# Ledger of designs, part 7: VH-VL binders against Translin-1 (tsn1)

Target 1, 220 residues: Translin-1 (tsn1), of Schizosaccharomyces pombe (q9p7v3)
Amino acid sequence: MNKSIFIQLQDQIDKEHSIREKLTAEVDLLDEKLRVLQLLLANCEQNLENQEEILEALEIIKSKTRGLAELASNFPYYKYNGVWDRSIQKVVYLYLLASWTGRLDKSLRPTYSLLSLSEVGQILQVPVFPEESTFHLSIEQYLHAVLSLCSELARQSVNSVISGNYHIPFEALNTIQKVHSSFQVLSLKNDSLRRHFDGLKYDLKRSEDVVYDLRIHKLV
Key: E = the ipSAE of ESMFold2; O = the ipSAE of OpenDDE; V2 = 0.75 times the mean of E and O plus 0.25 times the DockQ between their complexes.

## First folded at step 1 (VH-VL)

Design r2c (framework fv_regdanvimab)
Fold by ESMFold2-Fast, scan of step 1:
Structure r2c (fold): chain C 220 residues (1-220), chain A 121 residues (1-121), chain B 110 residues (1-110)
Amino acid sequence: as target 1 above (220 residues)
Amino acid sequence: QITLKESGPTLVKPTQTLTLTCSFSGFSLSTSGVGVGWIRQPPGKALEWLALIYWDDDKYHTTSLKTRLTISKDTSKNQVVLTMTNMDPVDTATYYCAHRGYSLWYGMDVWGQGTTVTVSS
Amino acid sequence: ELVLTQPPSVSAAPGQKVTISCSGSSSNIGDNYVSWYQQLPGTAPKLLIYDNNKRPSGIPDRFSGSKSGTSATLGITGLQTGDEADYYCGTWDYSLDAGVFGGGTELTVL
């Protein structure tokens, strides 16, 4: 048939590839900083020795997220959101974890509490819930991040007992119980999110077992 | 001490339904976070995950066999039952039941001895 | 079809170290805990590693696990003749909503 049609299709493929490469490059830079922050937050202990590094990492992540948002706003959101969706979920997750552990400004939320999606959006200076194709934080990204937080809190509860910190398991259990109760009233329409939520009950059980063991051994 | 034991027919004809029972002791399937799963292994081949049932009656089945598999529990008898319809010679395998610890992602920490099922006419 | 890829075999001499890899995707290893199982000839599998890098009671510290991205590794140091077995990785897959196992690796101690 018409050779020129295939040339036009190749041009479009090349343009889309170029856009994905540019977005992927920005995501890779963000992921670098997310790995640094994740390591710094690996312990829930209130060790302020690395506080300045954590605040620096958070500010860099905020800056990189806004840079990604600016770049992404030049292209159709739903066509390219798969390039950054996982990394933005991790941005939200790490901000939730930093807030929960008391590493963010105390005036936003008390230690051991959950930032709302709107609060994360305010901190990152990124829109939330837009009805249009503008770069934004989605409900699904937030819910995935909350579930990831619960898994991490259950993990750190086990580790905190080993290191002699008996307060963290109680706060983790309280948070996981509240998240579990809140999710029970949601009608999840996303298969990935529904499957992720199915894991929450096991995080809840692990957290319960840690607290139960502490009470039996009279450490609280 | 947790123990599990598989029981059921050793020979099944093609097109018949297989029913296997896992009888266990040392834990209750009413305990939050606990599950019992089924895994099979054809002679000389890899482990194949089949199904899992949790304390809250939540059930999972491998996609390729989902329409053929049912898993159920009788908490009062300490038993989990697996049924598989329309048996084929390719379903010849050793079938294991196993305890899932307190986490969905924890793994299968205690396994039964396995029961061998041969499908032939 | 295998969702998790392992080498079919590995071999080393007594006292040496071996590593067994398990490669998957974001929907399984990337987003989930990895377990490792040892199956001695003619026996049921036995859990060696859970939650990526933790050992059940009774498993010697010669056995270790790690996870990086969408891949996991089982390490065995100080190989003994009794370690000769098939080794399987396993995890959950969110896309399949099911558990998955690797194809297994046969370890031969020379």
Scores: ipSAE 0.000, ipTM 0.424, lowest interface PAE 18.5, mean pLDDT 84

Design r2d (framework fv_regdanvimab)
Fold by ESMFold2-Fast, scan of step 1:
Structure r2d (fold): chain C 220 residues (1-220), chain A 122 residues (1-122), chain B 110 residues (1-110)
Amino acid sequence: as target 1 above (220 residues)
Amino acid sequence: QITLKESGPTLVKPTQTLTLTCSFSGFSLSTSGVGVGWIRQPPGKALEWLALIYWDDDKYHTTSLKTRLTISKDTSKNQVVLTMTNMDPVDTATYYCARTEYFGSYYGMDVWGQGTTVTVSS
Amino acid sequence: ELVLTQPPSVSAAPGQKVTISCSGSSSNIGDNYVSWYQQLPGTAPKLLIYDNNKRPSGIPDRFSGSKSGTSATLGITGLQTGDEADYYCGTWDYSLDAGVFGGGTELTVL
């Protein structure tokens, strides 16, 4: 009967909904810890009081990312990756920010430098460039994270001047200029990434204006 | 006050590797924004930018020679080292190291070494 | 090919003025600061102008720089025989992710 076809479709809908709900629950737990870390990294100035809390948050995020990867491995990657894609972009972004501000092990990269995609994968113990299409960090996730870092560095540059810290604007500008240069040689095949990259010119301009203002007023 | 000096072999045979050291005083590569780069000039020809290393170990190389060039620093010794593989007679030039302060002189090389001449011949 | 184009030579009499041009593209001069270098015969280059139009301490005000679009200009007034040198423009190129120099301009004071 025609009804049997609709019953099968409803069953499939219910199964997919159940899977999506389970993945969303894990993502929500990860997002909670990402919000905590983001608040702890709200300024680029060294804050010795919260270093232990930052390291704890980083370990929890690593653990939660691993748990999400294990759960997600039970289901088709490209069918469900939309559930975690933005959260994984934020994981990468916050690790880049923690590294840039000198809160991670400096033996990997010095302060004010950029972790590579492979280095982030190594830290999180998540595949990059896998031989099989399993849960992994994508190039697009990394590039979105790098662009998000630039926006945050431009924002913190404005705030650091207000606080009397003049070295952060210089170091932020250097990072943003290098990212801008690097993106220009890429052939971006993703519309979302192209739109995000289009915003980088404003972060670059903002950073340039902060540094230029400091120079003409002889504050540096 | 600020000085840089290049050192290394003045004669190199074809296919050998060239290693040049830039020793400097009056500044540190631990200072944010500071970098040291290498520039060469063949006899009677124009300046050619080769490589640059910043305080944060960020490295840049000219595209045409990228596979042959390595730049490294030893911040504690105030030294920057340039290595160039597979030398050819066309690489005969005076090699300069120079300081840049990205923030203070934006891509300008503000203090130069005296240069060291490297001849590549059999 | 050179990324930055300069005239190969310029000349003028003592006391006169000259301008030396440097032409590039949006990825270099257009988006970056230009520096100028003076190289006297047998010596290392010396920074003459940075940030398009600023002079290091000790550089006389008869040397000036300017930038418009993708081109930069070095101006020298009150020419002296001691100004006979090669002059180079330099900047960063975002597309190459590298520093670039012009081909140089030989100034003769006749």
Scores: ipSAE 0.000, ipTM 0.422, lowest interface PAE 17.6, mean pLDDT 84

Design r2e (framework fv_regdanvimab)
Fold by ESMFold2-Fast, scan of step 1:
Structure r2e (fold): chain C 220 residues (1-220), chain A 124 residues (1-124), chain B 110 residues (1-110)
Amino acid sequence: as target 1 above (220 residues)
Amino acid sequence: QITLKESGPTLVKPTQTLTLTCSFSGFSLSTSGVGVGWIRQPPGKALEWLALIYWDDDKYHTTSLKTRLTISKDTSKNQVVLTMTNMDPVDTATYYCAHSPLYDYSWGYGMDVWGQGTTVTVSS
Amino acid sequence: ELVLTQPPSVSAAPGQKVTISCSGSSSNIGDNYVSWYQQLPGTAPKLLIYDNNKRPSGIPDRFSGSKSGTSATLGITGLQTGDEADYYCGTWDYSLDAGVFGGGTELTVL
């Protein structure tokens, strides 16, 4: 055994491990705030009193995302992007959800529509379509976030009926139908994204069933 | 009441193709959110997931056997068919089919009603 | 090879509590719902838990499930001799685009 060669390899392993630990620690802090915001947004149609907490959580998430971007700029992007990819997908998802439900700002006005990738980038102050391999919001992260939004809208459709809000199921179905149609035009080359898209048909079916039930009982 | 039953040959020679049929009642593969999967278990060993087909004809196969496995459905007959090519003695197992509905808000894996299983022995 | 790790065996006396762990990764347990199955000797498996912690109709509340990160746990309280069986965890793995089962745990009631 060549001790010198193994010492050099161990040193490199230790350095890369240290970098991953630093990035993971920052991601864990972001994830904690993402869990808080997700809980706040789960019941937002009935709890307008939590709006200040939602705005605070959105700002903290924005700040922590920028902090992660700053830390990540010190290391090769494509070598370490797997450490934060899932969490940044969640950041985009929650901003899409906050916008759709009307919780993104003090106006409390639902958009019932999707923020574009460029709009999310502008809000978070994170680049999109960069010229170099720097920290950025990817197309794949955005598309995963859109699919996650559809799953959440299908879930909230059931809950909104229980609370007597019959408008939300129609807006959710409209959004899910538009996303489904738009994805069918795309030539997906990412297996993970293709599989996530395969799940969209189940969200569409659930959303259709909610609306069908409302129509049958003449609630709409 | 949901019931499933596996049928097919109990003895197969090496290199032959195995064809198993799952016949079911109490549900239809025309119903959205419904799937039927296949699982096997060699004597004294663990459960091994093989394949799954959904109402919309989406098909999934375990990667280790993907080139050997074909799953298909006949919705009008309430049947799902599994074929496995190039059988080997290591493929000796009890083969199960199971009802696999999509549960609320989950892309999860859950098989709530299983057939009794059919034992397939591969030997010369 | 196994992508979900379970202890090969567990044992306890009647009336005691036992827990069975199932450890995976972000592509399976971390990102998906977990199901648990009971297989009595000579029988087909039976679904005990779905969606991490939900029980099908007819499953007593002494069976419970939980999930934390990339691991899931099946809990059995008030252990009975009729609980002697093999227990399997199962989930979806999006990297494999396939369902996966754990290696199984043999529960012996002493």
Scores: ipSAE 0.000, ipTM 0.438, lowest interface PAE 15.1, mean pLDDT 84

Design r2f (framework fv_regdanvimab; at its last look DockQ between E and O 0.07; V2 from the best seeds 0.00; counts 0 for: pae E 18.4 > 2, placed apart)
Fold by ESMFold2-Fast, scan of step 1:
Structure r2f (fold): chain C 220 residues (1-220), chain A 123 residues (1-123), chain B 110 residues (1-110)
Amino acid sequence: as target 1 above (220 residues)
Amino acid sequence: QITLKESGPTLVKPTQTLTLTCSFSGFSLSTSGVGVGWIRQPPGKALEWLALIYWDDDKYHTTSLKTRLTISKDTSKNQVVLTMTNMDPVDTATYYCARIYSGKYFPYGMDVWGQGTTVTVSS
Amino acid sequence: ELVLTQPPSVSAAPGQKVTISCSGSSSNIGDNYVSWYQQLPGTAPKLLIYDNNKRPSGIPDRFSGSKSGTSATLGITGLQTGDEADYYCGTWDYSLDAGVFGGGTELTVL
């Protein structure tokens, strides 16, 4: 009947290890599909033929994110959220990228704008702004995803000019400038997010360089 | 066409300040997206990133040496100057300057490097 | 302190394939572009790869780059004796607000 306190601690360690293993396995499956979608979206402007593959990857990622949310809802959010935090940041990022580039649906209509955190939550059918610590999309995940989007848009601006698309650099610059200005009015209380934001000035400079190069060569 | 060349003293005494000049041709630091950085390499050791200055005068320094490093540019002379205070024998290295450029016509990264200048700290 | 980890050395025979890894974290490789540099003995480094997988003009297609998560890889096919050099990965680290290089990998052919 009287169990040693150390045996009780070992039971708790074993339980937590088992939970982390189960969550990690589900995250690994999600990460496989995220890698596929990222590769498909890297060439999206030059290959409209891959749209069906992109739509399929988006649906699989949505399904697996929902499955992870269901599994994670059985356990304390703030104890285990580190297991999926970066993968969910990437989910949000890829949905933002797909929306911006026009690959989110069969219309192929770019938004050239940001989905809000609430809009991403609605699309993924995952809670945002919960009143208790349940599985949800966090403000920090969204802001990291927005910063990652800016880095990718700066990269794609260079590639789009090489392929003869001169519209993309201007839309990318507009988006990066808006993000940069918006972040400067935020009082960031997260060290990781502040450091990520510090990198945004590089993306802004790269994007400005592309647009400036187009103007001095009279391409726009 | 694009060239960079480092110049400065080859010998520096401990506690002195090192001043190195990077002189370049074939590009201008008035061009948006262009920067010039400094990298060093001690004998037989790895490359160490030191500092970078962009066309808009935005400056970056490695955290371990930040209080000792100053980087500046003279756009009209096509020069970038690196200053490092309180030199120590451990700072003996070959110092390189290199161009960085973001744009479709020029690769991003340190795309053109100077030949390097060797600085020995002794005596 | 080294924030990007490369193997200190790699070797193979002429005509073979080699890969050189570069491992970092989310603050560097994870969220930024990776460049690779070749340094022949007694010379300044030369840019081999930029933007993770792109080659500057004049770099043969035997050299390739890739990035997955927080790791990057340089691939060299059809090894030649002229490929004997030190190879460095480089990227930006937003937590340090600075550029960083790996520790370098010495490639020996034969």
Scores: ipSAE 0.000, ipTM 0.426, lowest interface PAE 18.9, mean pLDDT 84
Fold by OpenDDE, look of step 2:
Structure r2f (fold): chain C 220 residues (1-220), chain A 123 residues (1-123), chain B 110 residues (1-110)
Amino acid sequence: as target 1 above (220 residues)
Amino acid sequence: QITLKESGPTLVKPTQTLTLTCSFSGFSLSTSGVGVGWIRQPPGKALEWLALIYWDDDKYHTTSLKTRLTISKDTSKNQVVLTMTNMDPVDTATYYCARIYSGKYFPYGMDVWGQGTTVTVSS
Amino acid sequence: ELVLTQPPSVSAAPGQKVTISCSGSSSNIGDNYVSWYQQLPGTAPKLLIYDNNKRPSGIPDRFSGSKSGTSATLGITGLQTGDEADYYCGTWDYSLDAGVFGGGTELTVL
């Protein structure tokens, strides 16, 4: 048996590891910026005073995402997508949230509306379907992001009452209901996505209960 | 003035069922947004949430005791009843009832508490 | 098992400020209003703070509450001997579909 075969294999392993390390480094940087934006978008009723910071964070994330996309485009998507899937999902989620809250660009979509996958791709200037061989935003990432958005909207619905923003719970409920209805027609094959979708029922109930409380207390 | 008062046996034998009654005044459990909850506290230990019932008869129970707990209300009598089956010495505690006023998701918290009733489970 | 985590004890001299932390998760503190309860020795708990930072009538402004992320904090300024008590944070946990309390914090005035 020629030992050279194993040497070649080791070389390939090392190369793959090196690639993963490089990708991970970029994802880590992206994740740091995502945390910043997440904090900035933690409340729907945030003062316009934070708008500049939000826009700056969005641009930074866009830049980082594009940088990652460029780097990742040099490698087979299916081999390395595990390195960035969760982070990219979060990117999409935060852009959805920013748009929904009217913090991104009201000219793109009205407030309290849901960006499409294509629109997110356009905003980030990264490919979406059908180029599956290189870096792209996937349907699964988008769907996860939408579900994450619903969870966040349910959460912020409760918190928005503190600040007297009683319209947010209604808008949130409306969005969650629409998402729920839409997902019901999807044939989900991904177990992770199925599990995540199961959580949507809770979010819907939560939002319904918040709206119910508002009505009971005659706040709306 | 809003008041709540717990009543029931102070001594229960193991395996028996505990029935506690919370009698309240100054408010009605027919009022939207109002709830009454039960909390217990073993001697020298932390508060433990047990159950909650709202004006619309929506009920919640702590998961760990769900099979043993039953909460009900008699709005006309201004009473909430908690039953706990299969009592054990570990269930020895002071049991409180308290009012929640603000709705299910906008609670002001438990704003008025009863004085509590001490229940000892012993053979 | 405690869902909310509090320090078991805190202490300070009269007139000083103390803070009591309450750590939870997204399914409780993260998504819900936090209440704080004061329990004087041998007495029933009393609502001290509700809706994260609101005081019921009769509660002095020395008591304050705040919430950030999945954590809440009770602040007490101008500490008095009468403040010696156990303090509990409480909220609703959506994952459990139940109310939850912290383990309580014993405040001692030195």
Scores: ipSAE 0.024, ipTM 0.628, lowest interface PAE 5.2, mean pLDDT 90
Fold by ESMFold2, look of step 2:
Structure r2f (fold): chain C 220 residues (1-220), chain A 123 residues (1-123), chain B 110 residues (1-110)
Amino acid sequence: as target 1 above (220 residues)
Amino acid sequence: QITLKESGPTLVKPTQTLTLTCSFSGFSLSTSGVGVGWIRQPPGKALEWLALIYWDDDKYHTTSLKTRLTISKDTSKNQVVLTMTNMDPVDTATYYCARIYSGKYFPYGMDVWGQGTTVTVSS
Amino acid sequence: ELVLTQPPSVSAAPGQKVTISCSGSSSNIGDNYVSWYQQLPGTAPKLLIYDNNKRPSGIPDRFSGSKSGTSATLGITGLQTGDEADYYCGTWDYSLDAGVFGGGTELTVL
């Protein structure tokens, strides 16, 4: 009976490994589609013809996210959430970007604003708080996604000047400024989130430089 | 008017650590967007960008010398300090400090330079 | 293999025009602002052009700058003997997270 305890522990270790392999396989399939959507949205300001591809990618990602949520709900959330945490951050980020740029629907009308965490949860049909389900979008995933959006908006601000779209730099700066001010009133105890937020000032400065350049050169 | 002045030893032995101070007036590193950088020029050779520090203490160093360079500031004294370890005769150069007004993303460049200080590395 | 490449020297007669090129990449000249510096013999460099094509106060309009793609150009018209100097392009490189200078161009007025 001496060794039977360790045989039981090994069986448990093998079961947990099998669960992680299943979850990782589903996350890998989601990540493939996230890469496609990310590429489409990186150039969407210059290419209105790709809207059907963007809408299809959004629906595929929603379907895969729902599939992951169904699979993950069979297992303890906090034991395995590290498997999908980064990928779900990117799902949220790309939906925020699609909404900001006007690519979330056929209207092609940019909102220049942030979807809330609850709005993202509604769109994806995924719970946003743990008391409502075992799988959910977390506040920290959303906050990381908002910061990633700011980095991308600063980058697209530069490209929009080259394309002659001079209003986008002003909207990007406005959004980044609001995020910066809003985060400063938060008590960020998470080191990862705090370090991500500390980098926001570079995005802010880059966006400010673009707007300053437009004003000095009398383009606005 | 805005001025910068480099100070420190003019002769350093190989393997020693060089410490240079940039003392400036007419502006403050407490002002958002302001930075001070260091550039060197070996005799008869091209300018080499070394390091930069901004008002918010963000720091940048040229890749080739990153492990040897340290840059710091004392905002209350209007000083920026460059430290370079393990000096070698190849590091013999004139060292300049210069201001960037409005940070690296502003389109202004290095608009005010010090007169430079010549540092010779010899045994 | 400098990050920014300039011709080592250029020359022209007084009154003529000369151009000095600066070749880089998308991580520097392509997406960043270019500045040009004049260094007269025995002196510290002086800012000549900023923001690709702007002159600080006191710089005459016979100095001009331009940028196309990953290349920048300094133009000098009406050359004078006092223009004999070394000329450097400079910019930020966000891949290196550092500033960079070209190797310099020695202008001789024959």
Scores: ipSAE 0.000, ipTM 0.421, lowest interface PAE 18.4, mean pLDDT 85
ESMFold2 (binder alone), look of step 2: mean pLDDT 91; pTM 0.942

Design r2g (from r2 with heavy chain S100T Y101R E102Y L104S G105E Y106G M107L; framework fv_regdanvimab)
Fold by ESMFold2-Fast, scan of step 1:
Structure r2g (fold): chain C 220 residues (1-220), chain A 120 residues (1-120), chain B 110 residues (1-110)
Amino acid sequence: as target 1 above (220 residues)
Amino acid sequence: QITLKESGPTLVKPTQTLTLTCSFSGFSLSTSGVGVGWIRQPPGKALEWLALIYWDDDKYHTTSLKTRLTISKDTSKNQVVLTMTNMDPVDTATYYCAHTRYWSEGLDVWGQGTTVTVSS
Amino acid sequence: ELVLTQPPSVSAAPGQKVTISCSGSSSNIGDNYVSWYQQLPGTAPKLLIYDNNKRPSGIPDRFSGSKSGTSATLGITGLQTGDEADYYCGTWDYSLDAGVFGGGTELTVL
């Protein structure tokens, strides 16, 4: 009797391991495509040299994300969320960056604006409603993605000045200031998110310094 | 256990440059989010924030003293150095260094402080 | 000039409750996390509260913090003679790009 019980428990363990392996395989495929898109979006300046490749990468990422969502929806969300959480944060981040730089469908949002969580959900065709058994985009995933966007915008502001684009630093500063202000009204319960938010003040400072230098040299 | 200790001259003449060293243990200034700040307190007066340096060498200085203050770190020696030029009697104070991890977590561990008197 | 305003002094008897206020603006308290520090006579300051309302390990639950708009409050319940100290609020000011402290409040336990 005891051995039969342990055989049943081992079967359940093996089943859960199999599920995790299947989810990990889908995440790995998604991560590969995320790396490709990140390279294509390395410059915030609106140029169309690689626009077709970017749109193709966005569609592949959307397809892979939906495939992951379909697989994951068969299992308890909170039990397996750790397998895809970081990758989904990156999906949201890259869609925010593509939209902000005007590389996404221009009809969705004007250049230099932020997609909302609901808008990202609509684009990816993934729920944003919190259900424990259903795959969905979380508030924390979105907030991490927004903070990652601000870091990237501050970084690319320096690069845009070097290449002679003086408009990007002002738009980046405007976005980072709005994000900083908005985060201050949130009661954050997640330590990881709070620590990530602390980094935002450095992004704000870098962005302010770039703009300040442009004003002092009368380039704006 | 995180510990910090300030060291430097206790007496400085007007117009001279003050150099203070913060020596620490129990953490590394290569760890993400970690910073070391300097704060001073004149006798019977309020705390005044002076400067802060983070793990990535990002530096901040109080606006009123920015041109007089330099902050630097030596990660291999576990030291942060504050330099203040053109000392004046009004700069007489106890100088503290303190640990932080991201500003939202506050200055959680302070050194004992070192007193600096500026007199002729 | 101080950008954060605290009352210069406050007093109460043992066992009572006291609150210390800290008033600022949108560029500091309004947009950043508030910390509170206790300084016993002749000693370095000690962190009591960070992130508006959180206590470090070793700080008794008699100490609490809160923030509303551009103001913050430190609460101390069950006052003890050992609480007699100077209390400072602190935060970041993004317009100054610097840390700022309040003027301090001297707590006297009578």
Scores: ipSAE 0.000, ipTM 0.429, lowest interface PAE 15.3, mean pLDDT 84

